# VHH binders against FAS-associated factor 2 (Faf2): the designs that were tried, part 27

Target 1, 346 residues: FAS-associated factor 2 (Faf2), of Rattus norvegicus (Rat) (q5bk32)
Amino acid sequence: MLPFRFTYYTILDIFRFALRFIRPDPRSRVTDPVGDIVSFMHSFEEKYGRAHPVFYQGTYSQALSDAKRELRFLLVYLHGDDHQDSDEFCRNALCAPEVISLINSRMLFWACSTNKPEGYRVSQALRENTYPFLAMIMLKDRRMTVVGRLEGLIQPDDLINQLTFIMDANQTYLVSERLEREERNQTQVLRQQQDEAYLASLRADQEKERKKREERERKRRKEEEVQQQKLAEERRRQNLQEEKERKLECLPPEPSPDDPDSVKIIFKLPNDSRVERRFHFSQSLTVIHDFLFSLKESPEKFQIEANFPRRVLPCVPSEEWPNPPTLQEAGLSHTEVLFVQDLTDE
Short names: E, the ipSAE of ESMFold2; O, the ipSAE of ESMFold2 at other seeds; V2, 0.75 times the mean of E and O plus 0.25 times the DockQ between their complexes.

## First folded at step 12 (VHH; framework vhh_sonelokimab_d1)

Design g4x (from f6 with V29F S57R; at its last look DockQ between E and O 0.31; V2 from the best seeds 0.42)
Fold by ESMFold2 at other seeds, look of step 12:
Structure g4x (fold): chain B 346 residues (1-346), chain A 124 residues (1-124)
Amino acid sequence: as target 1 above (346 residues)
Amino acid sequence: DVQLVESGGGLVQPGGSLRLSCAASGFTFSTYDVGWFRQAPGKEREFIGAISSEGGRTYYAVSEKGRFTISRDNSKNTLYLQMNSLRPEDTAVYYCAAWTIEHSGDTIYMYDYWGQGTLVTVSS
């Protein structure tokens, strides 16, 4: 029920949408501005031979940029394919050996047919009146400037004279610009050197601060390790003291002096002090170790030695004595002197 | 204030593909030619390719034939570079540029703007 006008535009919109997906590969439609110059060069060589000025291989914009950067003259040739004078100019002027030498030695040469898109674009910008057409372009007062235009058929000697005149009249501008660029470059190099020296100094200062922070953290960590070692040693001493108290509480009672099975033992400690205690002959030698361990004076690790005969008493389980013997089995007399030897560092 | 901002760079394996974008602001994007350049470490900046303000005219440096596709979307003020079959030699900082040429009498005005670049690394 839609009006034909609305239906027609809607159908066209659908059709245009669908064509976007059916359209040929965009590469088939791509114009190549550099290709326009290369195509002209190929066509030129087919018609006029391979002896010709060196063609700039790039767009007009690239040629302008290079001429500006390199402080060179740019000669632009626009070729009128259908103009009656184009063939004569190309054969007799551009291909003349003296013209080739001048162009190759003194300038960049950009050429294109005005029937090609790139040449047409330049034609719209330069607005030539007739063919053959030449324009000379250079950097003048910091602006790219058309400094000469040559239109119409020109004989090779006149072409050389006209191009030389244009260049000679304008060469002073290029010399002045070269001098200004050198002065500007020297100033920029000095500023960059100052900036690089500042950045190097800043990086050195930052590295020094980083090393100071690392040294402080290393010292802090070392101090923390020492404190942890101190606390661990205090905890170890506390645990040892608690173990000594536990062993003391678990000791069998000291026998009566009148007990016929009692053994009176005098212990000579490493600090040259003496401690006496009575034991039963029936008790394991481990009771002797536990008694000595319970003393505040005793080393953390020790062994117990008897004399007559000299021997180390097996008061703790070992490979030789998995179950330590009784005092009687160890051959101790009713009165005995035993020596406690410090083994703490062994 | 004119700005060109590249994006889409990064690390890509050899043989891979990457699409770079360049967002433009502060000028009439549709009236400028736009293009891509790259600079490998220790080398001079080199031209990759460009697309005219008309949008139907592209051109590419001879050395990169057929692997790269340049496109522009004037409604989004964005230039694109599609890179395929990437090789380690393509490792470089990629720059977006915009330029225009205006003739006024004998004076030729050349304007150009540059982005800050995006790094593309092609490596295993």
Scores: ipSAE 0.505, ipTM 0.743, lowest interface PAE 1.4, mean pLDDT 83
Fold by ESMFold2, look of step 12:
Structure g4x (fold): chain B 346 residues (1-346), chain A 124 residues (1-124)
Amino acid sequence: as target 1 above (346 residues)
Amino acid sequence: DVQLVESGGGLVQPGGSLRLSCAASGFTFSTYDVGWFRQAPGKEREFIGAISSEGGRTYYAVSEKGRFTISRDNSKNTLYLQMNSLRPEDTAVYYCAAWTIEHSGDTIYMYDYWGQGTLVTVSS
């Protein structure tokens, strides 16, 4: 078996390959071209014996296809059943041991009677002038070519010499064709390897581009997230400032300094600045929280402490103080210092 | 512009029959030998049978055992394959082909053409 194969099969090559495994049904041989060749072989063996060259069992076109594919010489014998020299040629030349050996070792041998339809068709194509007739056919310059014709009775020694001469004169063409086929096979294998490498590199490039797109998408989403965070913080700051402005507008008016229920409170803010404002004893502690919240400098979250005794004033409604007390109820004096603690970190 | 176009493929049950056609154009059909091949999945293409240009000489692969009949109609440029008693192992793509040999002096010209194929599926 061959280690590797290259297949430049033509249809005729495929046709010939399939028929190598076929054995004709004996009942069909009377109506088909293979039957014509088999019937000649039978007649030959009956008349001349079993010692003969191996006959190609197939049509002329099959024999041509096989010779072309295998780069072999094809020897074609056309038998004239009624020609006076046919019996002598078959008995003396074709059945000679040296001729049998030459034909079997060096060539394909196709033979048929010209009285059969297949033989007659080949006769019309080869246009022989007399019998016995031999033609040598081979692939030459990329085309099947008749490279020798032998017509008329020929003795076995002369037959060997002439067949050998024809083959030796033309063997170089077959060698050249064999080398060219090997070169084409290696080129085709190389092309297949190159195509496989190209597809692999293309897949790698596509994967690289997919990863690049994925990275760009991830980066874009991260940048969009950062931008959304900035906008959310800006909105929060704006909402806070608007709420501070609203509380400022809703503050009760500052009581007159002459009001006996007036409370002057000095607030010590976390930045050590001081702010003072008068309140009314009847006002809720929420007024104090709202005043401090309305200041631009106030912390976002804070609590208010008094010192004597030290305590956190409930200025914002809570679970413990749903309604914050009035300044009077919280025990504040007419003048008070309160401390604002920054709770923004909590 | 040579073309061979197969038709008539399809799904059949085991034991059923199909008739395939191959329409030829772009050459003198009557001067060509024609035949059928098939290729099952994962197998080499194999010969089914052929019919000579004269329309009277037909050859079949031994493995077919007489289930298939090849015919041609030169007036319609058409090759036929009648398949009977189909089995699941007959499932394949079926191809028609045409070929001829022309002698010009000592030069022998060999021509061959193939169709695109038609699928035949035989299953329960």
Scores: ipSAE 0.415, ipTM 0.678, lowest interface PAE 2.0, mean pLDDT 82
ESMFold2 (binder alone), look of step 12: mean pLDDT 80; pTM 0.789

Design g5x (from f6 with V29F M110E; at its last look DockQ between E and O 0.33; V2 from the best seeds 0.00; counts 0 for: pae O 2.3 > 2)
Fold by ESMFold2, look of step 12:
Structure g5x (fold): chain B 346 residues (1-346), chain A 124 residues (1-124)
Amino acid sequence: as target 1 above (346 residues)
Amino acid sequence: DVQLVESGGGLVQPGGSLRLSCAASGFTFSTYDVGWFRQAPGKEREFIGAISSEGGSTYYAVSEKGRFTISRDNSKNTLYLQMNSLRPEDTAVYYCAAWTIEHSGDTIYEYDYWGQGTLVTVSS
């Protein structure tokens, strides 16, 4: 057994379906809405002449949309083809020159026969009681609103007076809406300008921070390079000192002053100091270089000169002197003065 | 929850054809007029055509010149756009829309809804 509530709604739906099938009204079917308007215009011109108000060429929904967008009055005329007063109204009122001028200058005019599908759809919405029928529609209180209805035969002077009265009574609402739309537009423009200024300022701040980061990184890299150079120089000095100590430890012993082959040499260093040491005639001149290199006061690079005769002594191996000579072979006396020349800049 | 969902967009070669669909939910589809609009890159949204409630009357923008056919199936709550002889200038996002008006006394209520759009690209 089915629940009563479910069965009731299902039965009601079946009844609605059957009623639609039994009594369909052909005018409920919406076909050719623009064609209905054009068809009415042609029929109107055939019966009443070409001097008439300009018909809006579109659907009722389009006419409402245009009236709303343009803040205009919309006059709607529903034509009753079979009504005894329709011909008189069309010939005498709608086609009167002053009525044509008023409608064409002040409002949008939408007209259709209720015998046509589009006209029937509008008739169901407006629910007129008799013909001829006119409705005035405009934007009021943020909604499209029927602000006047005229039903039954009316003479052209009375039609003008009543349409003008309806428009005058409602004109303030349109003025108010125009002002409100302009205010909203100005606010939108100002907000767009403010947003653009904010974005420009943000981009400038981001670029400034990027430049600061780049400068900090460049400074850090420069500081690291300087520190690395300092460490490399300290390592070089340490290695030099170790080399000097190694040479000192390898020096042959100083011969006795009473040795017949002993050579006493007085070295004049670049800093005006003097150093004396005895060597053996059989020793290589490299012993002289090694002795001077082992001194803490000596230049890193130097050469050794004798003055009588003036000459540079070959104390280190070179291409000219692969094996430096002995003190004897170099012609040194038992007492000699030698000059140490600093070559560090050469 | 009112929804209009377009589908059937994609890449097509010039001279080709596409059929767009718009599935509607959350309102009584049969009582609404429905239509198609498009927006090409850098341009404003333009009207293509519409079909009245309960089917029947169609309105086409002059620019379409007989290449497009609009239809609806109220039993499926679906609006269709058949596009033939497609050209590169037809490249756009295609939107469906639904609208209706209701009278309550002297007050007229307007309802309209838009879909999210579907991209159609016409290129070789």
Scores: ipSAE 0.547, ipTM 0.738, lowest interface PAE 1.1, mean pLDDT 82
Fold by ESMFold2 at other seeds, look of step 12:
Structure g5x (fold): chain B 346 residues (1-346), chain A 124 residues (1-124)
Amino acid sequence: as target 1 above (346 residues)
Amino acid sequence: DVQLVESGGGLVQPGGSLRLSCAASGFTFSTYDVGWFRQAPGKEREFIGAISSEGGSTYYAVSEKGRFTISRDNSKNTLYLQMNSLRPEDTAVYYCAAWTIEHSGDTIYEYDYWGQGTLVTVSS
């Protein structure tokens, strides 16, 4: 009497055995097709040396595409690693100098081991019967077509003859396609020139938009600078006006006309107008400057001159006159005519 | 109907990065190999790289492998190209393509679809 656990494992083993019949060959899952080809190339060089036809370094699909585009024959070699004739074929035929010259000059050469996934995929597509296997592929009637198959061990002279025969029998299809493409290419050159003109126009439009943006930026900055200058000038004028008003409010009262110590001064302004005011002999000359500064019609900067004798009165503190003198100390008479000289731009 | 639509192109500074997308519709995306090509003005179309229909293996033109990465998402029917360390020489129209081949006897049937392209400009 057998335990349930023993029976259970036996049933699972039967399922696992049956599943192996439906599992795909690991080679059918192509995971690194370029790696498969590069790996074959390195293995070939290790086994047979570096004197060999130039290998196409890319996938089978890429090789087909390039052969079609370049209107070249594509020679496909499928390598049977374990087949008894593979080593002899590679050493004696593929590495023969005349075979190397033929393959390198007249065709693209794609090669892979059928033990690698990419080679296996191509094997399933080409359905070779034995190794070594060669297929010749070219553009024929607007479709890529297998135009020759060579299977089994072939000596180098026979290989050259067979490849040459296949190419000679089929090259008229390539010649006619070359002629048709030349006609289309002449038309395409004209369209390419039109495309280049379009791109040049697009670049011109982009440059025009860039210049527009730069002009707007420059104009905005210029306008901002003008506005700042405006505000600075308005502030300066406001400050000057406030200063004039302050001086007017701080002036001492005008002496009575009958005051014996008063000085009547007639000021001749740069605009030829006259202003009269009485001062007291004991007052500082600064009072004269402050009075004139408070007038609307006075210059922003001025000096005060007497003419007889001609002299500039020290009416403001300076390095020479830190304390301006009184009217009496300056030698002014009871009646004076003084001249106001405009110094605004000095 | 059948469409491949590229997006993500534009203007980028040298040394920058850009990710292109290609949305596919109207065919069974998962059964096709897909890849990227580019064409600079006055030049022939240049292969960049491709990714297999199983979504596992990538292969690249030798000159581009170190800077560009190709991936696909079959659940979204989308192919991607990540471009890093861009140079002015990378300025071109970038195309996505999908293709498959079938053997029927000696005849090889090719099926391919192409996008309209997206412009990538790497400015100085």
Scores: ipSAE 0.330, ipTM 0.556, lowest interface PAE 2.3, mean pLDDT 82
ESMFold2 (binder alone), look of step 12: mean pLDDT 77; pTM 0.776

Design g6x (from f6 with V29F G55E; at its last look DockQ between E and O 0.45; V2 from the best seeds 0.47)
Fold by ESMFold2 at other seeds, look of step 12:
Structure g6x (fold): chain B 346 residues (1-346), chain A 124 residues (1-124)
Amino acid sequence: as target 1 above (346 residues)
Amino acid sequence: DVQLVESGGGLVQPGGSLRLSCAASGFTFSTYDVGWFRQAPGKEREFIGAISSEEGSTYYAVSEKGRFTISRDNSKNTLYLQMNSLRPEDTAVYYCAAWTIEHSGDTIYMYDYWGQGTLVTVSS
């Protein structure tokens, strides 16, 4: 919530607002803590009838707050139950149609008996000398002010004249306050609009900076990824070369050409080159794979095929061939031509 | 320096109870009407109940239906709110407020003070 709008609420405005939502149901009025006001209203209607000014339903403090907020006159009536003139005043003056019309159209009307606690409290504050008693209250010079007091029995035409005189003498103060509040409200609305625009601009600037940082981080991450891929490829090539050198060093020697168990194998590589080497029939086919792997010209991943009959030789351990067979077990002749098939994409 | 400081808020399970306190300083507490309000997120502030200074009478929002009790201790400058049978809809920031009216001649001075609030959360 914007702080400038909150400063124009008072505790009593919030209090009155809450009571309005709580109190409009007629079924709840009996449980209402403003029973002194309701009690007076019922007594009044019993004695004088239902044709009367509209009573403010709330405490004196609530009535003052509403009058201040709404820039209205507040007429306060204190009823002296024991005073000889109270009955005539209520019946003859307050219930006169022209008095009812004036009060209902021009002011808030709060009334209570001074025999009730709320009425007594207001009596101590207003310090009336006799009954009937009326006080006119309004906002004047930023303060709620008693601007008129009427004490003693008064006839309805005199009451109208006196209330009208008090209101006309003081109406200029209310007009001035209305104009000043409108000016302050227009200024506050403009400030709120400026604050909202500033916050929106700030959020937009923050979002722009966030997007710039994200783009720079994305580019940095991409550059790091490319560099790491290059380093990983170079490490892979170095590891491969080391593995080829290890296998070359571990190869068994070629058997003598005079060895009756020697096998001469000519390998046709994918680049159309040919390599030959002698092996022993008792050796595992893994020796063939290790020899070919040790060659710099061989693919990284390959399989070995024979053509007579055409077949793939199981030269590496697999699920199907955990222990590759010997050259003899694979059925190789004393002289063979084998084909190396490149499997690098697989 | 006028201060109203609420305390006793927190997390409570539905059906539970909480007792809120409001400590007052910087003004004559005993001459003020005092009360409790609450504001749920996104809602307008609503009245809970109040206790008058001079009558000593309490009045409550009808929606509370006897679940809440307001009391004051003028010797400790403290207002209390006992909340029973709490429900999730009671989740709100609870505010203490004090107000009075002083008459001096024809001038009526209206004074209003508010606390900063204490959060009450009712959740399983």
Scores: ipSAE 0.480, ipTM 0.625, lowest interface PAE 1.3, mean pLDDT 82
Fold by ESMFold2, look of step 12:
Structure g6x (fold): chain B 346 residues (1-346), chain A 124 residues (1-124)
Amino acid sequence: as target 1 above (346 residues)
Amino acid sequence: DVQLVESGGGLVQPGGSLRLSCAASGFTFSTYDVGWFRQAPGKEREFIGAISSEEGSTYYAVSEKGRFTISRDNSKNTLYLQMNSLRPEDTAVYYCAAWTIEHSGDTIYMYDYWGQGTLVTVSS
């Protein structure tokens, strides 16, 4: 706390400023700013030990950005390597357990030597008057602001008191900003939730409309299928009627009752009705089938059975009977009773 | 208007390499520090490395040992990131940024500009 030390460094600072016009300071070219900070940390540990505040490992710009983002105080220490008070400050103040605890718990701590390019650049920006130098920086009124400066040798108890005073005087700005950010975050989350709910509701409505369209189209297709089946049945019935008429037209004429080769056949139909017709012994059994098929009351499919002996007469071409026999060949007598069996369901 | 546009992202196999570019316009590129950040899904944006407004001045996050190289070409207003030996954990959206700070009394003005990002996917 000697006045010559203070005055001497002030004069040297003016002289160093003037030399910049004559000999550019090579420290102004920043080549490895993170390396400068890591180098200071290693030098600090070599000289003063490992018990020290946690150093921010990054550039001054990064430290400012993190302090702004996290709404934390940033303590900046500029180390004067050649200043007579630097060693005592580091050993007795920065390395004091109570100081370490305060800095580690309440702030980001960035430190660099002003003889390194990164430290020199920060020195030119903060423009300290003497060493040791501390600056407290925080977000105030939406701008990063230097809210306190501590210059010169300071004992650990006084350092704690002054840092605490600076933080307490400015704490309400940080609290206010935290509340504003929380409000904005909650608003953003609510908007996102509302947007997600709207989109989910829209997708659900679109899915409901798709299902309704599919159900309506499926019903329409079923109705079309039923109508097509109805039309097909109507056409089948008409075709059957036309075939019955065609067969009736093609029947050979009924033989005279006086014909010695005539056969009188009494047909017992499935509805218990009886139909009589004469045939010629030389005619194929197909004539019997054609006659029965031509009747309006005949089944769509039927077979013709004789009794005594009971047998099915081959009246239509089949795999067993490609050419149905004549009435003579089938063994029919001059008077026969034949039974028509309905096969429509078989 | 100020604009930073990343390009060169895409799909790459593990162990491969990729070169990202960031084209800058609307500000004096040579007077800004520029750098690369990335954000993986569900993580905060993390710093990769930067190159100062002075020529040849680079620094990298401690975790990015020797795999990434940052360069700038002030005549083309372009920042580059060369990524080698890529791993699946490098999958992220990569952002370029430009920043400068200005002290005026006790007030520190921070200017920064950000790109929209380019996706890098590392998968087999």
Scores: ipSAE 0.477, ipTM 0.637, lowest interface PAE 1.4, mean pLDDT 82
ESMFold2 (binder alone), look of step 12: mean pLDDT 79; pTM 0.780

## First folded at step 13 (VHH; framework vhh_sonelokimab_d1)

Design i1 (from f6 with V34M; at its last look DockQ between E and O 0.34; V2 from the best seeds 0.41)
Fold by ESMFold2, look of step 13:
Structure i1 (fold): chain B 346 residues (1-346), chain A 124 residues (1-124)
Amino acid sequence: as target 1 above (346 residues)
Amino acid sequence: DVQLVESGGGLVQPGGSLRLSCAASGFTVSTYDMGWFRQAPGKEREFIGAISSEGGSTYYAVSEKGRFTISRDNSKNTLYLQMNSLRPEDTAVYYCAAWTIEHSGDTIYMYDYWGQGTLVTVSS
């Protein structure tokens, strides 16, 4: 249908363009089609009163579209302002209570003066011969079709009979189209339900994949943290061992047992082991710390206590003892027992 | 092929403005009636306004009270909708349409072409 429709469109456009140069009537160009209809409605009420059929408030194209969509009859009235029969028709036929009831209950009613651009456009399309003019339009075989034309003055009873005849003769086409639309609507609802189910499943799969990706990333980061902690601990252990080896290499030699300034110290370590070593009274207490630190079995952080009197020996520089004293200055005897207290957890 | 492509939709605050564009192909914008429609969630599509073929005059739905302006630019083959003083009630998908009604005897050919729509959201 698109190839035919496209070709028809193009040819008709060329023809339509050419006709404009033959007919320069300013009514050929619609400027305010809704205003034309509203203007007619107000003029009608001024002349004939407010008891009248309900006017469709919109353009001719809107009225056609609504009639097609709602499967309703559309009655089109073209008003000849200067025609001698227009006044009688409007007063006696359109405003008759039975005619008003028929039109309001059975059809859409579009009306306009042919002196207004919108009315003139419809006049050119419907090609009426005289006024008053009525056309009945409906969807027939999937095309909007003029199914009846009434021209000239008509009495209200005859108008009712003719409108009713036209509608009765054509009602089966509307019933058939109504059934076809219900079938298409049921098919569309089913397809929409299937599409919604598919999209919901797709969204669930995408969310599941997103959560799996997040979980894998979280696991990877946790594994990296554990590995980094292991490496950091291994580096710390290695550094400590290197420090112990360095201090061992720097220790001064042990004094001879015959040296009168020799001090024999028995260290009680936190693991209840005992270590003995001789020192010289002239040596700094730092040598005691360095000796104990160089032992594999000693704690990483410790302090050294003497008993009698009970005291912590300043074996490392501190605020109280920037320069640790010698063994002699600390008051150690030729034989001492010193206690090593583990400070590693502090 | 007749094609209509809308653009310019988006999020705007109440009282703000947007300009929608409708690029047309397969015809010149002055040869057909063209216009704008919108459809809010759960509502029927409603007419906003149109520009008539040949002569170029615009007309609007009564309810729009001068907030919207339709224009065209023949050099770009484009129709515009300028929307001012936007309200949350204006939130909808906005459609560009082109249409023609041709009578051949008693048969009335009605063609309407629609764009895919552009979303306008008016929210704080």
Scores: ipSAE 0.446, ipTM 0.667, lowest interface PAE 1.6, mean pLDDT 83
Fold by ESMFold2 at other seeds, look of step 13:
Structure i1 (fold): chain B 346 residues (1-346), chain A 124 residues (1-124)
Amino acid sequence: as target 1 above (346 residues)
Amino acid sequence: DVQLVESGGGLVQPGGSLRLSCAASGFTVSTYDMGWFRQAPGKEREFIGAISSEGGSTYYAVSEKGRFTISRDNSKNTLYLQMNSLRPEDTAVYYCAAWTIEHSGDTIYMYDYWGQGTLVTVSS
């Protein structure tokens, strides 16, 4: 017995209230709520046949959760086993083909006997006044709400009309909730797209900075390579100049013009200048090469030619002339003109 | 404050077994209906099964019937999911949930709490 309902209780309710204090209702302890529902389904089929609405196979709380998630109406039937009208309602209304079609197509259907603990718990929550009892439940303003109650015997055509009326009167609340869920989903998709775009932009910026860093390092390496090439060429020039000075210092002295074995040689250089020097007939032709190499104006690589007969003088040891001959052995006269041929390109 | 913490997830070979735990704080597990859900990558969250308040009656999704067992240990305030004969399609994040309802006139207040989930991967 609840305090706000005490004024409306019959003498039978007062009697039942007194029994609660003495003997606890065994139905108040729910131990197998899914079993209660399955048991009712089997009992229903044995008594009324297999042509009936599809029963929700789960607890009342699960049925509420599924109705909320799917935005569907939930029809709850509480079966009063002891009520005189229950059998007629089940046979003539619930099992009518048009009622079966309506329930199966438009709603979830949860049913239980109030003699079973799960059904009794729902009975205490829904507080039916008589049987047969139906309640229509749906999501309204973000709360599951009982939006219709049907109590007492009802014929199948009237049941269809009443259920349809309740659904039509409340459909707009479900439509509104569907629209709000769609709007939230569109916002989430947009945020995901924005997050993906941001990450792509961040990766592009990181790659751009990596490429800039690599370009700067490549440029620095190129500059270092160029600088090393410059230093190598400067070293080569220095080495060449030092070798020219060494050869100049090692040249034998010019013979006196009075020496009968003195040879005056006039060299025509590639730049059309000429240089004169006396040599001794006994000297190796290498002295001629060393003299020309020591000149600042001489090519880095050259050969020495005599004309008529035209011949290249072997002034440097080679495979053909491992020991270059003397000026005498080469057939030079006391006065010669020799030509220096630039071989730098070879 | 009500809190649910899942544990026991990990990598398991096909055909193997795994037991998930859900430790509850801020309420007694027998006073709420509790259940297990899972969500595979790119799929909607899927109901696995539930256990009723106080009595321990269980209900399972038909697709998982016979492979999974839900149980409760009231002394540890913990809900369990025993998974056997695991297959690669069982790979998902597994969530524990607890819920209760309260009627006030025609209004039905539904309260639910969710864990953060534990990952189960089934692969060779």
Scores: ipSAE 0.408, ipTM 0.613, lowest interface PAE 1.7, mean pLDDT 82
ESMFold2 (binder alone), look of step 13: mean pLDDT 78; pTM 0.778

